# Miniprotein binders against Glycine-N-acyltransferase-like protein 3 (Glyatl3): the designs that were tried, part 3

Target 1, 290 residues: Glycine-N-acyltransferase-like protein 3 (Glyatl3), of Mus musculus (Mouse) (e9q5l8)
Amino acid sequence: MLVLKCSTKLFILENMLKSHFPESLKVYGAVMNINRGNPFQKEVVLDSWPNFKVIITRREREAETDNLDHYTNAYAVFYKDIRAYQQLLEEHDVINWDQVFQIQGLQSELYAASKAVAKARLLDLDINLASFKAVHFSPVSSVPDHSFLTGPTPRLTYLSVSDADLLNRTWSRGGNQQCLRYLANLIACFPSVCVRDEKGNPVSWGITDQFATMCHGYTLPDHRRKGYSRLVALTLARKLQSRGFPSQGNVLDDNLASINLLKSVQAEFLPCRFHRLILTPAAFSRQAHL

## First folded at step 3 (miniprotein)

Design d4 (from r4b with D64W E67L E71F R90E E93L K97Y)
Fold by ESMFold2-Fast, scan of step 3:
Structure d4 (fold): chain B 290 residues (1-290), chain A 108 residues (1-108)
Amino acid sequence: as target 1 above (290 residues)
Amino acid sequence: SPETLDKAIQELLKRAEDLYNEAEKLGDPELIREAIDLLEKALEKINELAKETGNPEVLELAEWLLLFARFLIEYLAELTGDEKLKEIAERLLELAYELEKELKELEK
């Protein structure tokens, strides 16, 4: 195994990953964020260079502060060879198996392979799998078209860290202190878009996570049906595209409102699925709402 | 021989990487120009090696070199403000993409 820290080689890796789209998109976004200031203190692990068979992004050991924070303790994975992935995890200290953490990727074998590694290492832990449609926004015009809005163009800005509590309370994945800190850090470090009312309060928003994935798109109940969610999604996608980032997202199969919004903006539904694994060591399984 | 060419290529690439690391610390565009010149010499040797062997490893090395050169030229454009360098970087990305496609065909 090796850790790739050289900015030039990381740039080369970014371009190598393009030939593996869409399956490499999650790792691609992670590598871009690492190679642009590394605000989440992550690193890239490879089996070999430049002829890699597996890539894993992970938090630097010195940066790990909370064994219960599976939001921040998240790994992104891409492999050309599933056996190389299993071998890397079985033979090397790539994963911190003593914490609650996530593994994310766009390849269907990820769950079975990760479970096999845990068994081979004789680990007592639970693995929860969540599966999503993966999407990518088509190029968004640099000239905005707001004809879909029901009223005048609203005040459009970005989120402040002080808004994190509101996002934590409204996110289906939120409602706990780890998520509050995670959201505050995402808002501080990565692109966001926010519609504010006349008093400056957020009423609609979207953020970007450590893997450059558009997430937590939300509109307060009293401000729905005005076109705000569509405006936010298009604005955030345009912002990411102008910076060279993928404008990728994930959506649950039963989230018809989000699926309809994505279809209305002509987003591409990718042939692969997004897989998020949450791994919980037995010692932490008594904790509610992890 | 192929072994001699490979060793020479690796030495040129290492020197280019060392120059880039120094340039990043010092902000000196001349170190980047020197690194680019070394990559051009490495590409000539890669082309010679490709004629002798035809193996996928040589094409992967060529792809790596073109992407590294593109990165250096983009960095040079930022240090100097020379917008014309961005057009050269775009062409190198196109060449790297063509090599990626060729490599993927060889993989099946």
Scores: ipSAE 0.000, ipTM 0.203, lowest interface PAE 12.0, mean pLDDT 84

Design d5 (from r4b with D64F E67Q E71L K86L R90Y E93F K97E)
Fold by ESMFold2-Fast, scan of step 3:
Structure d5 (fold): chain B 290 residues (1-290), chain A 108 residues (1-108)
Amino acid sequence: as target 1 above (290 residues)
Amino acid sequence: SPETLDKAIQELLKRAEDLYNEAEKLGDPELIREAIDLLEKALEKINELAKETGNPEVLELAEFLLQFARLLIEYLAELTGDEKLLEIAYRLFELAEELEKELKELEK
């Protein structure tokens, strides 16, 4: 195995990964963030260079501070050869198996292969799998069109770290200290969009995560049906596109409101699915928040 | 030292050019891959030189290297039939154009 830290090689890797869209999108976004200041202190692990068969992004060991923080202790995976992925994890110390962590990817074999490695290593852990539709936004015009709004264009800004508590309380995955810290860090480091009321309070928002994926799109109940979620999504996609990011997102199959919004903006529903695995060692099973 | 780094960069670039010329004669994609590896090492040393000197001449070396890498990747695409490499070449072209613009601004 090798760890790729050279900015020039990471730039070449970014463009090599485009050849493997859409399955490589998670790793692509992660590598872009690493190669642009690396605010989450991540690194890129490969089986070989430049003829790689597996790419994994992981947190630098020195940066790991909380074994329960699966939000930050998250790996993005892309493989050309699933057996090479299994061998890399079996033969090398790529994964920190002594913490609660996530594995994310867009390839259907990821769950079964990761489970097989855990079994081969004789690990006592639980694996929670969540599966989503993967989407990619089409190019968004640089000139905004707000004709879909039911009223005047609202105050449109970005989130502040002080807004993290509100996001933690409203996110279905939130409500715990690890998520609060994670959201504060995402807001500090990555693009976000926020609609604020006249008092400056957030009423609608969207953020991006460490893998440059649009997530946690939300509108407070009293402000729904005004076109704010669509405004936020388009504005965030435009912001990501202006920075060269692919404006990717994920949506649950039963989230009809979000699916209808995505269809209304002609977002592409990709042929692959997003898979998020949360791996919980038995020692942490009573403390972990999924 | 800055002088030692500059000499090392020039030696790497000469070796990459020699490999490229040999690849043109032999049609061997492995020689192009070796040349690309040497250019990557040259870019690392250019970054080191930039930190040591703050010299704008380093941008000229970076621009030259990006253009050279673009040509090598285009040739690798031709030799291997891997047209997806052309996307990498296009991005290198864009970066070289940005550096050229920056260099022209500095001349003012």
Scores: ipSAE 0.000, ipTM 0.167, lowest interface PAE 15.7, mean pLDDT 84

Design d6 (from r4b with Q10F K14E E17L D64L E67W E71L Y75E R90E K97E)
Fold by ESMFold2-Fast, scan of step 3:
Structure d6 (fold): chain B 290 residues (1-290), chain A 108 residues (1-108)
Amino acid sequence: as target 1 above (290 residues)
Amino acid sequence: SPETLDKAIFELLERALDLYNEAEKLGDPELIREAIDLLEKALEKINELAKETGNPEVLELAELLLWFARLLIEELAELTGDEKLKEIAERLEELAEELEKELKELEK
């Protein structure tokens, strides 16, 4: 294995990954963030260069301080050959198997292959799979159309790290200390959009994560059915596109409200699916009270 | 200065990649030709840097640039069948090989 740190090579890698859209989108977003200040202290691991068969983005080991923080200890994966992925993980210390962590990717074999590696390494761990529709926003017009709003266009801004607690309490994946720190870091480092009330409180928002994926789109109950979620999504997509980032997202099959929103803005539903694996070593599952 | 040359090489490569991406989206071969011109300028600057510093990383940059040039020319050839762009790739390959030979001699 090799770690690719040269900015020029990372830029070339970004363009190589475009040839593999949509399956490479998750890794593509990760590499873009790494090659633009690297605020999450991640690195790119390859089996070979420039003729790679597998790419994994991972946290720098020196930056890993919390074995329970699976949000930040997340890997993005793209492979041209699934056997190269398995071989890389079996023969090299690419993954920190002693943590709770996530593996994310857009290829259907990822779950089965990751399970096979864990078994081959004789690891005692639980793997939870969540599967989503993968979505990419088409270019958003520079001329805004707000006809879908029920009232006047609200003040649009972005989130502050002080808003992280609100986001942690409202996110289906949140409600814990690790997620609170993760959200604060996402807000500090990556694009967000926020609608605020007259007192400056957030009432609708959307953020992006370490893989440049649009996520945690939410509108407070008292402000729903005003078109705010659509306004936030379009504004965030435009912001990402203006900076050269993919405007990608993921949605659960049964989230009809989000699916209807995405269809209403003519977002493209990709032929691949997003897979998020959460891997929990047995040691963390056995200690219920101590 | 070496730092100025490094920055110039990076900027040329960045512009070439932007042109490649636009060409791929639009199917415009002229954008690929502009990208190739920028890669040739980058190689000339890499050659200047190699003569001044003797840095082995220059060889790695030249090989990487040549690989990218071949990618661009292959893409254009699929669209137009232009035989003359293959001569540019061959010329870039010869220049990269000359740089490699010169750097190896300096390293001894």
Scores: ipSAE 0.006, ipTM 0.268, lowest interface PAE 10.0, mean pLDDT 82

Design e1 (from h3b with K17Y E21F K24L E46L E53L K56F)
Fold by ESMFold2-Fast, scan of step 3:
Structure e1 (fold): chain B 290 residues (1-290), chain A 104 residues (1-104)
Amino acid sequence: as target 1 above (290 residues)
Amino acid sequence: SPEMEKELDEILQEATYLVDFAYLLLEEAERLAKEGDPEVEKLIQLAMELVSLAFFLLDEAEKLAREGNPEVDELREKIQELRTKFSELKDRIEELKERLSEAK
């Protein structure tokens, strides 16, 4: 195994990953963020260079501060060979198995392979799998078209860290202190778009995460059906595209409102699925149950 | 073998991408050189690193092809085509570097 830190080699890796779209999109986004100031203090792990068979992004050990923060303790994975992925995780200390953490990727064998590694390492832990449709936005015109809005174009801006509590309370994945800190850090470091009311309060928003994935698109109940979610999504996608980032997202199969929004903006539904694994060591499971 | 042919195809796809990317970087570097833009030095360095990486990948592909399988022999021709293109890129990069040096 090796850790790739050279900015020039990371740039070459970004371009190599393009030949493996869409399955490499999650790792691609992670590598882009690492190679642009590395605000989340992450690193790229490879089995070999340049003939890699597996790439994993992980947090630098020195940056790890909370064993319960599975939001930040998240790994993005892409493999050309699933056996190479299993071997890397079995034979090397790539994963911090003492934490609650996530593994994210766009390949269907990820769950079974990760479970096999945990078994091979004789680890007592729980693995929860969530599966989503994977989406990529087509190029968005640099000249905005707001004909879908029910009224005048609202005030468009971006989120501030002070908005993190509002996002934590409205996100289906949120409602806890780890998520509050995670959202504050995402807002501080990565692109976001926000529609504000006349008083300057957020009423609709979208953010991007450490893997450059568009997420937590939300509109307050009293402001729905005005076209704000569509405006936010298009504005965020345009912002990401103008900076060279993929405008990727994930949506639950039963989230018909989001699916209809994505169809209305001609987003491409990719042939692969997004898989998010949450791994919880038994010690933390017993503590949570009390 | 099917596994060897698959691995060789993957290496050739990566090498093909790198040669195309290096051509784009070189063309942009040549344009910026005419304008006296200092960014040209960064693009030349990136193109040189891509060429080095591509030669490494082609060497690996040649090792796989050399292990001898009639079905892999067609890919050997593609390896030689790519190697020729990378050699051409290397020559053009060196020519551009010499022109920039003379301008100093």
Scores: ipSAE 0.000, ipTM 0.150, lowest interface PAE 21.3, mean pLDDT 84

Design e2 (from h3b with E14F E21W E28L E46Y E53L E60F)
Fold by ESMFold2-Fast, scan of step 3:
Structure e2 (fold): chain B 290 residues (1-290), chain A 104 residues (1-104)
Amino acid sequence: as target 1 above (290 residues)
Amino acid sequence: SPEMEKELDEILQFATKLVDWAYKLLELAERLAKEGDPEVEKLIQYAMELVSLAFKLLDFAEKLAREGNPEVDELREKIQELRTKFSELKDRIEELKERLSEAK
């Protein structure tokens, strides 16, 4: 096990990960955020350097303050060898098994390895699995903004931390205190785009998470069918690309509204899928949250 | 220190690997350019990225070597050798880009 903290080596790792796109996109985005101020206090764990077979991003132990905050305690993983991934989980204290946490970026076979390690530790464990289509935006799309707006160009800005409550109430994954704190931190640290009404209230938005993934694109019901969601998505993708980040997103198979939006902006559906595990120890599964 | 020497060796091994990858990509790009293959532009871009990464690695290695002892002199020579190879690769890439531009 190696923890890679040197900025120069992290930059090298960023470029190495490009050769493994699209499967490495989640870890790539996480490493970029770590190597640019590290606002979420994360670290990069490797099995070896520079000839790595496994990369895991995790929260620094000192930064872990809430065992129920699976949003912030989330891991991102990429592997070239599934046996090396399983070995790293088994032999080293890479995962904090005493908390509720997420693992993202998993290719389909990785969740089986995670289950095997949990079982070997004799943990009573509840596992929630979600599977996503991976998506990449081209911000140089030939579709001009004015072609889909029903009226004048709205006031475009970015979100403020005070908007986190609105996002928490409207997000399908939200509605709890941990998510509220998580969203406030995402808004404070990472790129967002927001359409505001005449009074300055957010009516459409999109944010970026700790893995540099575009997420929580939403338009209030009374402002739908005006092209705002499309404008927000394209503007956020351009913002990320101008800063050197991938314009990446994930979408559930049954989220037809998002799939139709992505098709309308000619986003590329990548040939890989990403899986998210939420792992809840039995002691926490009886609590009101998770 | 022994740890610093190991770190420098790892950096130089990786830089050497980047040289090899860049040469292979450039040779493929030169072949495809003669065939008019549009994928040449992507291969040239990948090769340029590898060359850029390698220069940054060598800059880092040189900074580490500056704080060294007599054994570090051998590493300085290896760093200079790699820099020469990367400069040659960069020149060949620029020449290929000019040829493609002239072909319109």
Scores: ipSAE 0.000, ipTM 0.109, lowest interface PAE 21.5, mean pLDDT 79

Design e3 (from h3b with E14L K17E E21L K24E E46F E49A E53F K56A)
Fold by ESMFold2-Fast, scan of step 3:
Structure e3 (fold): chain B 290 residues (1-290), chain A 104 residues (1-104)
Amino acid sequence: as target 1 above (290 residues)
Amino acid sequence: SPEMEKELDEILQLATELVDLAYELLEEAERLAKEGDPEVEKLIQFAMALVSFAFALLDEAEKLAREGNPEVDELREKIQELRTKFSELKDRIEELKERLSEAK
């Protein structure tokens, strides 16, 4: 096991990961955020360098504050060899198994392998799998085209931490204290785009998570069908692309509104799927905020 | 606006980090070239990609500065300074590529 902290080597790792797109996109975004100020206090774990077979991003132990916060206690994984992933987790202290946490990745063996590791370690925990379409935005023109809007271009800004409560109440994954803190931290640290009404209230938005994934794109009911969600998505993708970040996202198979939006902006639907595992130790399985 | 100024500051910070990384990569590439290490070609490729990305970031910074920003003169000077550094890096990378080709 190796923890890679050198900025020059992390940049080399970023370029190595490009040869493994799309499966490496989640880890690629995580490494970029780590190598640009590391605002979420994460670190990169490898089995070896430079000839790695497994990359895992994890929270620095000193930064861990809440064993129930599976949103922040999230790992991004990419492997060239699934057996190397299993060996790394079985033989080394990579994962904090005493927390509720997530494992995220774009490779289909991730769930079965993670379950096998938990069994090998004799751990009593639940593993919940959610699976999504993975998407990537094609290059967005630096010159905006707003012809799809029904009216004039609205006020475009970014979100403030004070907007976190609104996002927590409107997000399908939200409605709890852990998510509220997570969203506040995402807003504080990572790119967001927001359409505001004439009074300055958010009416449409999109954010970026710790893995540089575009997420929580939302438009208030009274402001739909004006082109705001499309404007937000294109603006956020342009913002990420101008900074060299992947403009990646995930969407549920039955979310037809989001799928239609993504098709309208010519987003590429990737051949791989996004897998999010939530691992809950038996001691926490009764907690209402999971 | 405060939002545009924040975005401009973030882009310029990223461009500054990228110029530092490009210098480090070039120094390592020069070392490997002296040793005849074939890994030098990979480092040159990384340095070239980084320089290209940095120019794109500086182009975006100039677009944001076009709006009436009270620090326009100071920001344009900083953008031009960064452009000069990346141009120098590009020239040095091309020189290294030529030297490696001649050694074959």
Scores: ipSAE 0.000, ipTM 0.191, lowest interface PAE 11.8, mean pLDDT 84

Design f2 (from fk1 with V19L L23F Y34W T36V)
Fold by ESMFold2-Fast, scan of step 3:
Formats: C-alpha cells, structure tokens, sequence
Structure f2 (fold): chain B 290 residues (1-290), chain A 81 residues (1-81)
C-alpha cells in the first residue's frame, strides 16, 4: 500500500480517473477536494502507482476525533479489480474498523466485498446498505433562464455556518450533534446555494459534501411550488461545473418529486448506482463492551 | 478574497515543478484551491485567503512563473461588499 501526497501526481490521478467515469466519480470528487486545500484532512491510498488496481480515500488518522461521526469518517472507493480491493483491506491497515464509518462507491460488488473482508478479519459489526440512482447534470448554460419561476427572481446567495442548525433539523439524515458539526464543516468548506427571504432567512438550499456530491436540496413548506428547488439545483450545478467539479447527485428510487425535478433539468441518470455502507461495530450497536 | 491564476507552458517538466511550488505556497497561506485543466491550460483559483496574503500570493506566483519560463495571468478579486 502507498499514500499519494504529491499534488502533481494527484492531478495525474484526477485525469486517470476520468477514463473510468462514471464508476470513479465518487473517488474523483474526493481527490479533487483533497488536492484543493484538503479541508477535511483526507488522504489517498493506492495499492500501487501509477498502475493502481484500487484507490481509497480516507481520513488522516490524526484528524479522527469522534468514533461515532460516520458522516466525517467516510471512505470513497474505486477498484479496477475487486480482488485487489479485498486483499488491500485484508493485508493492510487501510480502514479504522473501531469507528462507526461509511464506505461510498458506485460499483455493485462493494457491499459483498466489504462484508467478506469484515468476515475474513473476524470483525463483529453490522453493515447497512443504502442504494440510490446516480445522476450527473448536463452542462448548464452560463446565461440563466428564470422562466420556470412563478414570481420574481429571489435573492440568491450561499449558506453561512450559522445556517447549519436549520439544515440539521430539516435533513432526513440529521437531528444529531455529529450531523450538526458535519453540516457546519460542509458549509464552511464546500459550495452551496441558498434562496433567502426579505429578512435574510434561508427558504431553499443545496449543498455539496466532501466527495463533491450535490446533497440536501430542500425548500421550506411555505415556499414550495415557486421553482426554487429547480433554481437552486441549476445554480449549484453551474457553480460546480465552472470549477471543473462533477455536478453529481444521488436520488432514492421512490423519491418521485426529486426524480421529476432532475428530469425537468435534463439531468443524466447514470448506468451505475450509488452505494452507501454504514458499518457499526458491535460495541456501538449491541451495547457490548469487551 | 480570491486569486485566479492561469498558467501555460510547452515544457511539461517545468510546468510540473511550477505547479508544485504554487500548490505548496497556497497551502502555506491557508488558501482553498480549485484547479481546472483544459486543453493544456491550468487554471488555479485560491479562495479564503487573508486580506494581506492575496498580493503576496500573486507576487510569488509571478516569480515562480518567471523562474520556470511559463506564461501566467493573475486576477485578484476583492471581497464583495
């Protein structure tokens, strides 16, 4: 195993990953963020360079401060060879198995392979799999078209860290202190878009995460059916595209409202799926302490 | 504040060395870096710089470009008020 820290080689890696789109998109976004200030203190792990068979992004060990913060302790994975992925995790200390953490990727074998590694290592943990449609926004015109809005163009800004509590209370995955800190850090470090009312309060928003994935698109109930979610999505995609980032997102199969929004903006539904694994050691899930 | 750097060069070895120095400098100044590579042209955007650091970054980037014989264009954007 090796850790790739050289900025020049990370740029070469970014270009190599483009040859493996769409399956490499999650790792591609992670590598871009690492190679641009590295605000989440992550690193890139490879089996070999430049002819790698597996790439994993992980948090730097010294940056890991909360064993329950699976939001921040998340890994992105891409492999050319699934056996190389399994071998890397079995033979090397790549994963911190003592934490609650996530593994994210766009390849269908990720869950079965990760489960096999945990079994081979004789680990007692629960693995929860969530699977989503993966989407990518088509190029967005540099000249905005607001004809879909039901009223005048609202005040468009970005989020501030003071807005994190509102986002934590409205996100389906939120409502806890780990998520509050995670959202504050995402808002501080990565692109966001926000529609504000006349008093300056957020009424619609979208953010991006550590893997450059568009997420937590939301409009307050009293401000729905005005075109705000569409405006936010198009504005955020344009912002990401202007910086060379993938304008990628994920949506649940039964989220018809979001699927209809994505179709209305001609987003591409990718042939691969997004897989998010949440791994919970027995000490946290069964209240066992050994 | 924000600094945008566009850099071009015909010698890939010199370009690589210059990019390494620019990224190291941006990190030392606690800037957040965005990079776009299109048609052999590298665009580097550095955000979140302290107000006193943006001119220093621009001046040192110019020195790095001169050292490696590279073409560089730098734009400094002030904080929107």
Amino acid sequence: as target 1 above (290 residues)
Amino acid sequence: SKVTVEIEGSDPEKLEEALEEIFRLAKELNGKVWVVIRNGKVTITVEGLPEDAKEKLAEKVKEIAEKYGLKVEIEIEDKSE
Scores: ipSAE 0.000, ipTM 0.178, lowest interface PAE 17.5, mean pLDDT 84

Design f3 (from fk1 with E16L E20Y L23M K32R Y34F T36Y)
Fold by ESMFold2-Fast, scan of step 3:
Structure f3 (fold): chain B 290 residues (1-290), chain A 81 residues (1-81)
Amino acid sequence: as target 1 above (290 residues)
Amino acid sequence: SKVTVEIEGSDPEKLLEAVYEIMRLAKELNGRVFVYIRNGKVTITVEGLPEDAKEKLAEKVKEIAEKYGLKVEIEIEDKSE
């Protein structure tokens, strides 16, 4: 294996990954964040350079402090050769198998390949798979903001870290201390957008994660059907595009409200799917005595 | 304010139940929790606790450890400015 730290080579890697869109988008976003201040203390692992067959982004070992924080202990994966991916996981200490962690990617074989290696290495572990539609926002500068708002122009800003508890309580993935800290760190490091009420409280928002993916778009119940979610999504996509990032997102197949919103802003539904695996080693299982 | 808990036991199921119970307690007391599992020991650090919550957390952690039959060591860091 090879850890790629040189900024010039990471820039070359960014350009190489563009030729593999959309399947490489998750790793592409991760590499962009690493090559721009590296706020999450991640690194890029390759099997070889420049003719790589697999690329994995991972937390720097020195930065790992919480074995239960699967939100931060998350790996993004892209492979040209799935056998090379499995071989890298088997032969090298690429994954920290002593943690609860996530693997994310846009390739359909990711789950089966990862499961095969993980089960062979750790006889007792749990793997949860979540699968999503993958989307990309077209250039959105031409969409008029007022065409879909039902009332006066709202106060539009960004989130502060003090808003993390609200986001933790409202996110389907949240409700725990690891997520609270993860959200605070995302808010501190990456772009966000929110609509605030007269008292300055967030009522609608969207954030981006460590892989430069738009996520946790939400509007409080009392403020729905005013066009706020669309305004937030378009504004966040514009922020990402202005900074050179892909404006990518993921949506569950049964989230009809979000799917309809994405269709209304002419977002592109990509031919690939987003896969998120959460791997829980046996040491962390809550197995009950029977 | 920081409280560090080192907990160990021979039953991994009981050990992990205790860890999750401590994590829930720490959140209710407005602390931020970090867990490290190394070589059969679990270290739980709780940061950002209100001053009056440190003793309450330590007391409840001892009760949880006793409930699950686990060995526990607790270090409360004095607030230094």
Scores: ipSAE 0.000, ipTM 0.129, lowest interface PAE 18.5, mean pLDDT 83

Design f4 (from fk1 with V19I E20L L23W K27R T36I R38K)
Fold by ESMFold2-Fast, scan of step 3:
Structure f4 (fold): chain B 290 residues (1-290), chain A 81 residues (1-81)
Amino acid sequence: as target 1 above (290 residues)
Amino acid sequence: SKVTVEIEGSDPEKLEEAILEIWRLARELNGKVYVIIKNGKVTITVEGLPEDAKEKLAEKVKEIAEKYGLKVEIEIEDKSE
């Protein structure tokens, strides 16, 4: 096990990961954020360097503050060899198994392999899998085309931390204190786009997470069918692309509205899928199931 | 109203049972429950409680802590004044 902290080696790692797109995109985004101020206090774990077979990004142990914050206690994984992933997790202290946490990746074996590790370690925990279509925005023109808007171009800005409560109440994954803190931190640290009404209130938005994934795209009901969600998505993708980040996103198979929006902006549906595992130790899973 | 409960104990099974019982009670009183566990210390925050429910929750939490032999501290925050 090796923790890679050197900025120049992390930059080399970023370039190595490009040759493994799209499967390495989650780890790539995580490494980019770590190598640019590391606002979420994460670190990169490898089995070996430079000839790695598995990469895992994790929270620095000194930065861990909440055993229930599975949003922040999230790991991104990419492996060239699934056996190396299993071995690293079985033989080394890579994961904090005492927390509620997430594992994210774009490789289909991730769930079965993670479950096998938990069994090998004799851990009493629940593993929930959510699977999504993975998408990537093609290069977005630097000159915006607003022909799809029903009215004049609205006020485009970015979110402020004070908007986190609104996002927490409107997000399907939200509605709790951990998510509120997580959203506030995402808004403080990472790119966002927001359409505001005449009074300055957010009416449509999109954010990015710790893995540089576009997420929580939302338009308030009274402001739908005006082209705002498309404007937000294109503006956020352009912002990410201008900073050298992949403009990646994930969408549920039954979210036809989002799928239609992505098709309308000619986003590419990738050959891989996004897998999010939520791992809940027995002490916490009884609370969630009651 | 907001009620914050801090529970300490060395027996993880007793802590777990106490947390679950307090969580069930708080939900029955229409509160939103947030639980944080660190090094055997548990902080349970209950938000959105009706004004008349906060004292009842505090009283029942003390009974639960006594039942499991745990140390408990309760803080009631009234922000509506």
Scores: ipSAE 0.000, ipTM 0.096, lowest interface PAE 21.6, mean pLDDT 84

